# VH-VL binders against b7kms5: the designs that were tried, part 242

Target 1, 80 residues: b7kms5
Amino acid sequence: DTFETVRNTIRIESEVDESLRQLCHEERITKETWLEAAYLYLCEKPEELAQVIQLAQERLSQRKAIADYKRAKTMQERFL
Below, E stands for the ipSAE of ESMFold2; O stands for the ipSAE of OpenDDE; V2 stands for 0.75 times the mean of E and O plus 0.25 times the DockQ between their complexes.

## First folded at step 13 (VH-VL)

Design xa39 (framework fv_maftivimab)
Fold by OpenDDE, second read of step 14:
Structure xa39 (fold): chain C 80 residues (1-80), chain A 121 residues (1-121), chain B 106 residues (1-106)
Amino acid sequence: as target 1 above (80 residues)
Amino acid sequence: EVQLVESGGGLVQPGGSLRLSCAASGFTFDDYGMNWVRQAPGKGLEWVSTINWDSGSTYYADSVKGRFTISRDNSKNTLYLQMNSLRAEDTAVYYCAKDIFRFDSYTLDYWGQGTMVTVSS
Amino acid sequence: DIQMTQSPSSLSASVGDRVTITCRASQSISDYLNWYQQKPGKAPKLLIYAASSLQSGVPSRFSGSGSGTDFTLTISSLQPEDFATYYCQQSYSFYTFGQGTRLEIK
């Protein structure tokens, strides 16, 4: 590699992941380079970045809600 | 910079009570769950308690359930651990630790330096 | 509860060595496995999350792998500041820690 990279685990919603995978295949790129390119592009587009951030916040809220529910459920099951 | 500073530790007799505090700074406190983790002298780490960001959900290890109470004051960016009916086996350094949500789960990304609790007659 | 077992409990190594620590869960925890470093008199520090993701600020010589029940922490080239105790932790169901691995100077 010409530059240092950092290993990351990313969990993506299955439908989004499939769509992204198909796009990357068609365009002969990788999900990694897509994410890098998308971020760099958005860094130069403040309005678009704000829109993406808002969407990301909404999705995060949903994921947290699910995780919190799982915590509660796990604890309840320990007493059964 | 994220900072967590525990206080309130000390020497207490068996059956006694103690209240620990954790002062948080460097992040939006009310957006994150908080935890207590303890470490007996020369031993490993043991999760004690968790409080979610909304303060509505609290969870405890079986070893402390019914004796310890976790709480938080978001207006003061402070986490608390009320410890009652203390036992010798509760002797440990108590750490507060911040939750972080990634990859659809929680982990502990920042820890305080801990406060020592000694339960002895 | 989920039990975490580390191996070895202690090991001696030299600067520059490749070091491997293993962690086994009593049941599948997917990739909800974290690694912490603790030095004497200090708080634990997060190194790896989600089994293989490097925490920000952690040197790239640290890496993690595994899924399900078996996990590994690797230090590719041991540095003087790496001598410490390491803990694995599952975050699949709240938190439980391995017993720790003490990495000492040979």
Scores: ipSAE 0.569, ipTM 0.889, lowest interface PAE 0.9, mean pLDDT 94
Fold by ESMFold2-Fast, scan of step 13:
Structure xa39 (fold): chain C 80 residues (1-80), chain A 121 residues (1-121), chain B 106 residues (1-106)
Amino acid sequence: as target 1 above (80 residues)
Amino acid sequence: EVQLVESGGGLVQPGGSLRLSCAASGFTFDDYGMNWVRQAPGKGLEWVSTINWDSGSTYYADSVKGRFTISRDNSKNTLYLQMNSLRAEDTAVYYCAKDIFRFDSYTLDYWGQGTMVTVSS
Amino acid sequence: DIQMTQSPSSLSASVGDRVTITCRASQSISDYLNWYQQKPGKAPKLLIYAASSLQSGVPSRFSGSGSGTDFTLTISSLQPEDFATYYCQQSYSFYTFGQGTRLEIK
């Protein structure tokens, strides 16, 4: 009758976090339960899950591109 | 099980050349950046070079820039370090290390056993 | 270049002790700080990433904290297998390591 839980740390885009916080406040739910519900719902919807995975892959690629740009810029600004 | 195995180390004269290899297994090699990190006897760790997953970007520490070349062969799951114009100061154990992208940054999550490079006359 | 300085350079402790190692960056690196453990003759092993996140498989007695320039690694109850050299590393601008802290048996 009790759930066993794990504590996770995640970093998400600030605008997404603000939007999600507002949704959770308005609907009187927590980010933890929203994440659990969203994942469980999508696992039963293979075509929708595939679309979410594609968006996630695109967002990950964009974050990597930003990190790589910052690395290249840092290397360019260095002097010997 | 992630495994990285370095080879190619040895004794070389100052001004000489040496090529190190790192054989990777247990993960999708072409999805991750790879790195070389060295450690001189009794000293700390020093980052040497990074190559991204598609070989599109390579980066070097100032101490090795122009002398060392990092490369990879994704079809063979192998990372390389070509070392030219070797100096006594390059004497170290050379580790290959896999990176992982987490929290908008790259972290070195798995390391090989290392291979010893000694530059001496 | 971003320089990383660890304190102390060497520390003697007994099994069961609480051990604290500190690391200071020459400029702000946010939370892009990692901790590694290295045993004699072995490769380094990742313990903590993003200043405070525990790597999978690492015992919970290890913890990290800090942000900006000042960071801490804590071992809450030292075990025999914990005697090793510990390195901090910034990943904000490529990688630079601290000089290491050697944890020795008292």
Scores: ipSAE 0.451, ipTM 0.863, lowest interface PAE 2.4, mean pLDDT 91

Design xa4 (framework fv_maftivimab; at its last look DockQ between E and O 0.03; V2 from the best seeds 0.00; counts 0 for: pae E 11.1 > 2, placed apart)
Fold by ESMFold2-Fast, scan of step 13:
Structure xa4 (fold): chain C 80 residues (1-80), chain A 121 residues (1-121), chain B 106 residues (1-106)
Amino acid sequence: as target 1 above (80 residues)
Amino acid sequence: EVQLVESGGGLVQPGGSLRLSCAASGFTFDDYGMNWVRQAPGKGLEWVSTIQWDSGSTYYADSVKGRFTISRDNSKNTLYLQMNSLRAEDTAVYYCAKDIFRFDSWTLDYWGQGTMVTVSS
Amino acid sequence: DIQMTQSPSSLSASVGDRVTITCRASQSISDYLNWYQQKPGKAPKLLIYAASSLQSGVPSRFSGSGSGTDFTLTISSLQPEDFATYYCQQSYSFYTFGQGTRLEIK
């Protein structure tokens, strides 16, 4: 009867976190319940879910590119 | 399950060459970066080289730059290390390692059993 | 190059002991620090990534902490299978490993 929960640690972009935090404050909900609701809602909407997955893939690729640029830059700086 | 199997090690004279291979299975090979890490007998671990998932970028430790070349064949799920101008200091067990991107960084989450390279006269 | 220094080089402990191993980076690496376990004749195994995140399948008695330059690996209650060599590794600028800490039976 009681929800069985798991504690997760995630790292998200600070600007996104700031915006989400403001939304949660104004609507009187928590990040946990927003994440659950967003996922459950999208699971019932295949076309919208596909669009969200596409955006997630693009954001992940961007983060990888930034991280790779940073580590490559640190190697390059050793030769300067 | 993830499996990485190295081969190609052996005894070689100083100045010689060897080509190492790493056969990968149990994951989508072309989605992940691959690495070579070595360990001299009784010593610690030393990163040697990294290649990105698409071969778009390769990186090398200063100790091997200009002598070693990392490459991959995604159609064969195989990673390679071409080692030229070998020195006694290159004597080590060579490990193949898969990376994974988490928390905005890469970590080496699976390793092969290693293949021994001995450079001596 | 970012240099990683581990201490101690070796330590002796008994089953049930609390063990701590430390690692220091020559410059700030934020939380880009991983810990590996290596048993004789075997490949290293990832224990902890991002300084404090436990790899799936690793027992909860292992924990990591720290940020910047100073990091610690803790084994809260040492088990027989934990006797091994432990390595820290920075992933801020590719990879540099510490020299290793050999954990031996007392």
Scores: ipSAE 0.591, ipTM 0.883, lowest interface PAE 1.6, mean pLDDT 92
Fold by OpenDDE, look of step 14:
Structure xa4 (fold): chain C 80 residues (1-80), chain A 121 residues (1-121), chain B 106 residues (1-106)
Amino acid sequence: as target 1 above (80 residues)
Amino acid sequence: EVQLVESGGGLVQPGGSLRLSCAASGFTFDDYGMNWVRQAPGKGLEWVSTIQWDSGSTYYADSVKGRFTISRDNSKNTLYLQMNSLRAEDTAVYYCAKDIFRFDSWTLDYWGQGTMVTVSS
Amino acid sequence: DIQMTQSPSSLSASVGDRVTITCRASQSISDYLNWYQQKPGKAPKLLIYAASSLQSGVPSRFSGSGSGTDFTLTISSLQPEDFATYYCQQSYSFYTFGQGTRLEIK
């Protein structure tokens, strides 16, 4: 079988990335195939998908808040 | 489809005041920070102000600090810019622009078509 | 404050040409650098974010590179619709734009 792929760049929290990398190594899979498999699995599990989405939304909010804090801090630091 | 529509521009004398509005649609307004960016005739782009999505904290360029006030009404999906003590150098097209968060930082992914503000005696 | 300096301020080129525009930040901004295209009488359009990521819908002939203080925008083969003004923008400390690069037809 042949299929087309799309190249993506992602940034993962370091602790999560390390844990995921370790898991992939132990199970002899890749992060790419893990993400594909996880998504496909969740597509068949609406309740679990909803839970993952909620978690993802929370994590996004945290990342945004951190970024907002960081750029706000730059405005303070320029006067120091 | 994301849409941003600015209004409120016009001619005003130095020292005068003007209030700009930006009507937003096509996205969850209260999930995003919003910005004003201006462009003087024949000149480059200048960031004016940002209101963040969560805290509603506001930030300003030094050139407008103390004179301009950015605000939002999430119930109306509208962004505002109150401009007081206007100066000739404030003459510009004023764009509202939407924040987007990607790769741990921000970009302006959608812009309105702008509203012209002319400060002249 | 972070200053952004583009080079050149203007350039003339022909359809099919390879064009490169540079942008320098007064201090390190990591990869928090965006590129915009603006045509006369129109609002700016986002082309590239995070220094090298292509915005959805933007042709692959556009590319960006760099990190820290030095960045480049490249158009591999210039098309008629690419004649416009281009701006780099740091998003490390809210937003600051370069002065712009006007790309004109030769």
Scores: ipSAE 0.777, ipTM 0.928, lowest interface PAE 0.6, mean pLDDT 95
Fold by ESMFold2, look of step 14:
Order: structure tokens, then C-alpha cells, then sequence
Structure xa4 (fold): chain C 80 residues (1-80), chain A 121 residues (1-121), chain B 106 residues (1-106)
């Protein structure tokens, strides 16, 4: 084999994941190769890469806020 | 029309071997991951093994690791399960099942009718 | 290893009843949850994928909901052909099935 690969689990928002799966299905590519190609393409475009990183940071912050809310709600339910 | 047809089941002694086959038609076999799922009489479903679309990666439930080998022959549109060192607890109907999306493993949308494997003295 | 726990293990109901079956994952699986129906002597049939998406050809009386760890399958008005065993299945990491819920005629 000429490429080493790593298997791991990632979690993607369901609407985004559905859209990505459909795209990969139609284009006859894998999610892995799409992710690799997208990253490699953006490495040649520093301004666009910075925009993607900013969006990713915003989405990460939203996920943390949702997780904190769910934990607080669960604790409240145990005391009621 | 997607069809999956299992064969090769039967009665076998403990410690024996069987090889199951699943003939596939109606879809581009090479593009999809394939799976074996079993069901003991009167019991629930248990995932057994998965082989990815490129035949590169195989995965097994802990209960069958080291004894079962999944394989595929894309030129014949056929999935296989080689079962060695069979035990009474391997007695089950074995289903062949197809992943729903090309190049992905998520949901089993088509299942065969199953083939019965009975392991008894 | 993600464990899936269904509740109840069996349930008795009459035609026309609203039926709810629950499934709980031992860790968050987002919406990577499927529901299957299995009738005696037959292969399982996919009903719902991605927690709430109805598979083609499945009657609209079936619906799914939930995300994270807690999921439900609902049959809004039970029909005679709906007496079967129902399985949830996570696809977040490999495939794990719940123990099944046997839906019996009262």
C-alpha cells in the first residue's frame, strides 16, 4: 500500500452528514478522500483556510453551549 | 431489484467448520460494505462481521474473532463467511445484509432470507 | 462498545392503540440510530434510519424521534400487521442491536 490510513470516529451534525453522504455517493468518492482533498486544497489557500477555521471554532463553541445546557437540564430533573 | 441469497448452512458437530455464501444482485456490489448478522432461535439480532467495499478492512464481533473469517469475491458478486471451531452458541440463522450508502457503513437496507446453522452433537 | 437497551422487552396492545418503544444508548450516538421490524420466520425490515427518517414504503403511522442517548419509535394507530418484534440499532461505532421489543396482540 502507498498510503497509510488511520481509522477513527467523528461526529457530524445530522443535516451536514446527510448532505455529505449524498455528495460522496453521487461523486463516487469516500468521506475520507473528500476530507483529505478538502484539507489539502485549503492548505494552498490561506485566506479561505482561515475562514473555515473561524467557522469551525464557532460551531465548536455552539456544541459546548448545547452540552452545558443538556447537563444542567439533566441535573435539574434529578432534583424535581 | 436488490437480492441477497444466503447458502451453505446446515447441521455440524461442535468444533466443525462451515462456509456460508451470499449471492448478490441488483446493485454495484463493489461499492457497498457487506455484513453478516445472526439470530439464535428465539433470540435477538447480533452483528457478526463486516467487510468494506474495497475488501481492505474486516471487522468482527468479539464472540467470533479468531474463528470466523469474512471475505468477498467482487468478480462473482459473492460474500463469504468461513466459520471454524463452531460452538453450540453459534447456532443461529445467518443473514447477509447490505449497507445503504455507497462507500459507507451506517444502515442495513437489504437483508437476505437467512441460512440456518445448527451446531449440535 | 456501545450497549443499546430497549424498553419494554415485551408489550401487549390492541389494534388501534398508540404504541411507544424506547431505546437508550450507553453513550451519545448523535442520531445514528435505526429501527427494524421483524416478523416470525422473516428477515428484519428497515423502518427508520437516522433516528427519524422514514424508509421508503414504510407506512406513515411509524415515526422515530430522539438524539444523543434516548430514542423512541411510535406507532400512532396499531394495525394487525404491526404485531412483530422491533429492534433499535446504533451505527455510531460498528453495529449494536438492542435486545428487541416483542409487540403482542392483547
Amino acid sequence: as target 1 above (80 residues)
Amino acid sequence: EVQLVESGGGLVQPGGSLRLSCAASGFTFDDYGMNWVRQAPGKGLEWVSTIQWDSGSTYYADSVKGRFTISRDNSKNTLYLQMNSLRAEDTAVYYCAKDIFRFDSWTLDYWGQGTMVTVSS
Amino acid sequence: DIQMTQSPSSLSASVGDRVTITCRASQSISDYLNWYQQKPGKAPKLLIYAASSLQSGVPSRFSGSGSGTDFTLTISSLQPEDFATYYCQQSYSFYTFGQGTRLEIK
Scores: ipSAE 0.007, ipTM 0.633, lowest interface PAE 11.1, mean pLDDT 85
ESMFold2 (binder alone), look of step 14: mean pLDDT 91; pTM 0.934

Design xa40 (framework fv_maftivimab)
Fold by ESMFold2-Fast, scan of step 13:
Structure xa40 (fold): chain C 80 residues (1-80), chain A 121 residues (1-121), chain B 106 residues (1-106)
Amino acid sequence: as target 1 above (80 residues)
Amino acid sequence: EVQLVESGGGLVQPGGSLRLSCAASGFTFDDYGMNWVRQAPGKGLEWVSTINWDSGSTYYADSVKGRFTISRDNSKNTLYLQMNSLRAEDTAVYYCAKDIFRFDSFTLDYWGQGTMVTVSS
Amino acid sequence: DIQMTQSPSSLSASVGDRVTITCRASQSISDYLNWYQQKPGKAPKLLIYAASSLQSGVPSRFSGSGSGTDFTLTISSLQPEDFATYYCQQSYSFYTFGQGTRLEIK
């Protein structure tokens, strides 16, 4: 009985992290096992998987826009 | 595979103009920002210009601002750099480089082979 | 404007050595620091992003650390293919590169 695992680092929104930590504490599970279970569950439910992917795409677009805005703001401040 | 191929380099006189092209393949071109980075002979890397995925934002190094214009044609998967009022200090290998967005930051993940621009009489 | 300073400018080392290259930012950039490797006549190659994350396909002997203003790239056991110039780059606001560290055979 051997499981081969990989170590990953992820960056998530702090408010989401706080909520997820509380859930994991109350249910006595780990972030690792929650992520595995959530992905495996969604892979068996194509309609729900599609909704999650859409939300992920929206969140990614928002984070890219924020990063680009910060870049633009820094350029503008150089000439003020 | 991701490929970036630069062209348009050559010898040009001071005060002259030159246009560089970068042909992209192996990825969805209009989902990514593109960059020009240059390297003078025997020197280090200097970022020149960035254009975002939809051409809505362009950024330039102070040394080229007002003289160089970055642009892209997403229908042709091609990035351009229009260089005007060229100076001897613009002599360099010009690299085309692709962005990737990871950990809330833009990183240059793939680079072309470069094209040599020499500004001399 | 964020300035990046690398040290040393060059170093000589032998295969099997542990090599450390340092990079310093003129202001805090959190962990928005990348490392690139460039071999003579070739384009740069991404090694490390977000200060400590190894790019896919890069050997595990390469590691990065640091946050804020001080960053380190370490090669735990130098191999012949590692002789190259290494550049740090901030991605906190635009891109600025360090001046490079040239790693040569002793």
Scores: ipSAE 0.441, ipTM 0.855, lowest interface PAE 2.6, mean pLDDT 91

Design xa41 (framework fv_maftivimab)
Fold by ESMFold2-Fast, scan of step 13:
Structure xa41 (fold): chain C 80 residues (1-80), chain A 121 residues (1-121), chain B 106 residues (1-106)
Amino acid sequence: as target 1 above (80 residues)
Amino acid sequence: EVQLVESGGGLVQPGGSLRLSCAASGFTFDDYGMNWVRQAPGKGLEWVSTINWDSGSTYYADSVKGRFTISRDNSKNTLYLQMNSLRAEDTAVYYCAKDIWRFDSWTLDYWGQGTMVTVSS
Amino acid sequence: DIQMTQSPSSLSASVGDRVTITCRASQSISDYLNWYQQKPGKAPKLLIYAASSLQSGVPSRFSGSGSGTDFTLTISSLQPEDFATYYCQQSYSFYTFGQGTRLEIK
């Protein structure tokens, strides 16, 4: 069957991106194929998938806190 | 389906008070920040206020600071805007809008249909 | 605060036309820029977030580009339902909207 693909724009932490780029270079794969393979593999491993989801929730919470902090800091710098 | 339904708008005299409500459904209300955005007749959009998902922080446009108070009741999936010391220039349709944190930034992804507030004698 | 300026304030076009609307921020906002569509008497609808990402359910004829201070919204082949007012919005520091671009039938 023919592959149909979509373009996605995603932001990831620079240190994670650097590590992933190095891995992809060493293994001769692309970030796109890594992402697809990693997700498909985890779908076959429910316990591991649950651990990854927990880490993702923790990272999301952390990034929300940082975003809220940036808002507060911008407001403080503007008025105080 | 995400649904936001505003209520509480109406006609008030200058110096009066009004409380707006926004009933939310179709998503986990306490995971997202909520916003009020207004639009004066024939004019553009103006952000009014933001409240974080846990009510831990609130933010206001300079034009309403000290007069308006944003709040939420997560147990009722409801957002509120208490408007005091109303002025003619506060006349607008008030929209309730959900935000979402995506790509390290906040975006207003769903909006209610709005409720009209008219401040006149 | 960050000022957002749209150009043009209004434009007239015909069905099938390619339409571009621009937005400028008074300071760099990276790609923290969203585009909204508003039809008369209706609530705004999110079209594009993070400058170039298409919101789910939005037709592929809509696209966004730009970073820093200059941004563009493009409609590749205008449809009758696209006649509306379009707003850009920065999310770098809270929310500031552009004044809007009114897209009218020629």
Scores: ipSAE 0.011, ipTM 0.701, lowest interface PAE 8.9, mean pLDDT 88

Design xa42 (framework fv_maftivimab)
Fold by ESMFold2-Fast, scan of step 13:
Structure xa42 (fold): chain C 80 residues (1-80), chain A 121 residues (1-121), chain B 106 residues (1-106)
Amino acid sequence: as target 1 above (80 residues)
Amino acid sequence: EVQLVESGGGLVQPGGSLRLSCAASGFTFDDYGMNWVRQAPGKGLEWVSTINWDSGSTYYADSVKGRFTISRDNSKNTLYLQMNSLRAEDTAVYYCAKDILRFDSWTLDYWGQGTMVTVSS
Amino acid sequence: DIQMTQSPSSLSASVGDRVTITCRASQSISDYLNWYQQKPGKAPKLLIYAASSLQSGVPSRFSGSGSGTDFTLTISSLQPEDFATYYCQQSYSFYTFGQGTRLEIK
């Protein structure tokens, strides 16, 4: 028997990716299996899962704010 | 499912005003920016205006700046476009479009059916 | 404003053909380019974002490539439902669309 998989494309912060790649190399695992394991582990720990979700929401809000700032800056530059 | 439904289009005289509405459902409205994009008969697409998720920033194409006002009511899941001092060249189908941040860039991932605005004497 | 120019403005093709549409930006926009499909009387539908990423639910026969100023949309094996107008769009500085490419049955 084999696992049935799906392909996903994701982009994460460069520094986070570099740190995760180093961890995966040292521990002889892949980013895919680390993601699966982390999610499965957290699903059995509701309080920790809630904290991770909160951090994810904060990071998404920060990305939105940065993207909106870039929008404002490019609009200003159109008149400079 | 994501659904966007525009209304408020019609025939107006040059110099007149119209207010367009876009009713949104199937997603958390106050988490996403919203846009108006228009298309003149037989022509291509032209971005008109953007409003961010919290109404904190609004942006306009040069052709409509000072005449059009984008706004939203997050409690009603509704986007608006107030159009004043209308000109013949504003004649177009007006689409409501949801944006989403993909990586570090904004993308228009869902569109409404459009509402026709005709400015003619 | 950043100008987007598509080529060709129209083309005729047969089912099963490989179709290529190009888009050129007047200045570098990195990979901040999206592709949309529009059928007559319908709203545009997102096909590709960030130059090469396929939107969920879009058939794998569609692909995008390019970076900087030159971009390409490819349909590897044209299907009957693919006859439509295709638009590229930059999101580097708000939104500017190409003039569109009409894909018609030969």
Scores: ipSAE 0.277, ipTM 0.811, lowest interface PAE 3.7, mean pLDDT 90

Design xa43 (framework fv_maftivimab)
Fold by ESMFold2-Fast, scan of step 13:
Structure xa43 (fold): chain C 80 residues (1-80), chain A 121 residues (1-121), chain B 106 residues (1-106)
Amino acid sequence: as target 1 above (80 residues)
Amino acid sequence: EVQLVESGGGLVQPGGSLRLSCAASGFTFDDYGMNWVRQAPGKGLEWVSGINWDSGSTYYADSVKGRFTISRDNSKNTLYLQMNSLRAEDTAVYYCAKDIFRFDSWTLDYWGQGTMVTVSS
Amino acid sequence: DIQMTQSPSSLSASVGDRVTITCRASQSISDYLNWYQQKPGKAPKLLIYAASSLQSGVPSRFSGSGSGTDFTLTISSLQPEDFATYYCQQSYSFYTFGQGTRLEIK
């Protein structure tokens, strides 16, 4: 039998990835199925979904600020 | 859907000034950094200037530092480039470009049509 | 300032050919490299970001690879609409473009 799927590549914080990998190992599930289940569950829980979106927005803003600082710093540093 | 429309280009004498505008639509303007990139006739692309989503940081190529000023008005969804002390080597098509943050990196995902700035000899 | 050098500066190819364009950074930029396509009289169009990620709407015949200082753009089977100038760009320290590679019909 066949399910239609798509391959996505994502980049997440290494500590989060390690924690998620351990959880998946202990519960005998995969990252793919955890992501699907988490999203589907939250779509049925509007209040929890709103909280997750807020956390995601905060994490995105922090990552953007850090990346912006790094690129500005590298532009400033000059070498022979 | 996403549109960037530049205006304000034209012919100017060396030492003169010009202000370019870029009208943005189709996205939440104040969530994204904006950039100016230029291209001299028959030559390659050169990044000129960039500004953060909140105007908190502005950046310039060494070739334009002290002469050009980038700014934005988030209430009008408009990006500006004030160009002073223009030189013949500033002759180029000036593109407005939106950046986007993906994979902890920046890329210019949408560009305007460009506006031509000619600095006569 | 990070310098980006493309090779070749120009090449001639035929429809159906596999074309490879290379880009070299003067220092390590990890995978902070983008590829753009520009047709005469038009604005550049994003093809690839983060060295190897294909922008939505871009045909699958385009692919990118590399990390650090050496990067490659490949067109697996050249189409008539692919004749254009291609630019690499580092985003590690704002933006520096390569000089461009002009792909012309043989």
Scores: ipSAE 0.361, ipTM 0.842, lowest interface PAE 3.2, mean pLDDT 90

Design xa44 (framework fv_maftivimab)
Fold by ESMFold2-Fast, scan of step 13:
Structure xa44 (fold): chain C 80 residues (1-80), chain A 121 residues (1-121), chain B 106 residues (1-106)
Amino acid sequence: as target 1 above (80 residues)
Amino acid sequence: EVQLVESGGGLVQPGGSLRLSCAASGFTFDDYGMNWVRQAPGKGLEWVSAINWDSGSTYYADSVKGRFTISRDNSKNTLYLQMNSLRAEDTAVYYCAKDIFRFDSWTLDYWGQGTMVTVSS
Amino acid sequence: DIQMTQSPSSLSASVGDRVTITCRASQSISDYLNWYQQKPGKAPKLLIYAASSLQSGVPSRFSGSGSGTDFTLTISSLQPEDFATYYCQQSYSFYTFGQGTRLEIK
């Protein structure tokens, strides 16, 4: 009568976390149940799922670019 | 499953050249950066070189700059290290390693078995 | 160049012990620190990334902590398979490794 659960650690943008936290408080749900519901809902909506995946890919590319810029800048500073 | 297999190691004289290869399988090779890391007998790990997923950026440890060249052929899923002007201190097991981006950070999540390079007269 | 110093260089312990290995960076690296395990004749294996995140498939007895310049790797209840050399690595400016800590049977 209980769910088998897994504990995950994730890092998300602070503004997104703040907004999601407020939504969960107002609707009286938890972040983990919102994530489960959002994923399950989108799995039944292939067109919407594709749009979410597109946004996720864009956000990942942006984070990689920022991280690459930071490490390259640190390496350049070693020689000045 | 992810596999990295190094080859091309061997015995070479000081001042010589050697080219290492790393054959990758089990993942989309052109989505990930690749690295070479070496370990001298009985010593610790030393990062040698890195190349990004599209070959647009390459990076080198100060100890190998100007002598080693990292490259990749995404059509063959293969990473290379061209080593020129080899010195006794380049004697080491050379590992190729795949990086991964998580938590806005890079880490080496899979490593090959290594290939031994011995620089001796 | 960012130098990484580990302490101790070697330690002896018994199965069931709690062991702690430390790593110090010569400058702040935020949480861009990884831990690896290496057994004789084998390639290194990733244990911890981003200072405190456990790699998939790694036993929960391993944990990492720290930020800035001081970091620790803890094994809460040492098992026979844990006797190995452990390396920290900064990924703030590519990669430099600590000199390694050799964990030996007491």
Scores: ipSAE 0.372, ipTM 0.835, lowest interface PAE 3.0, mean pLDDT 91

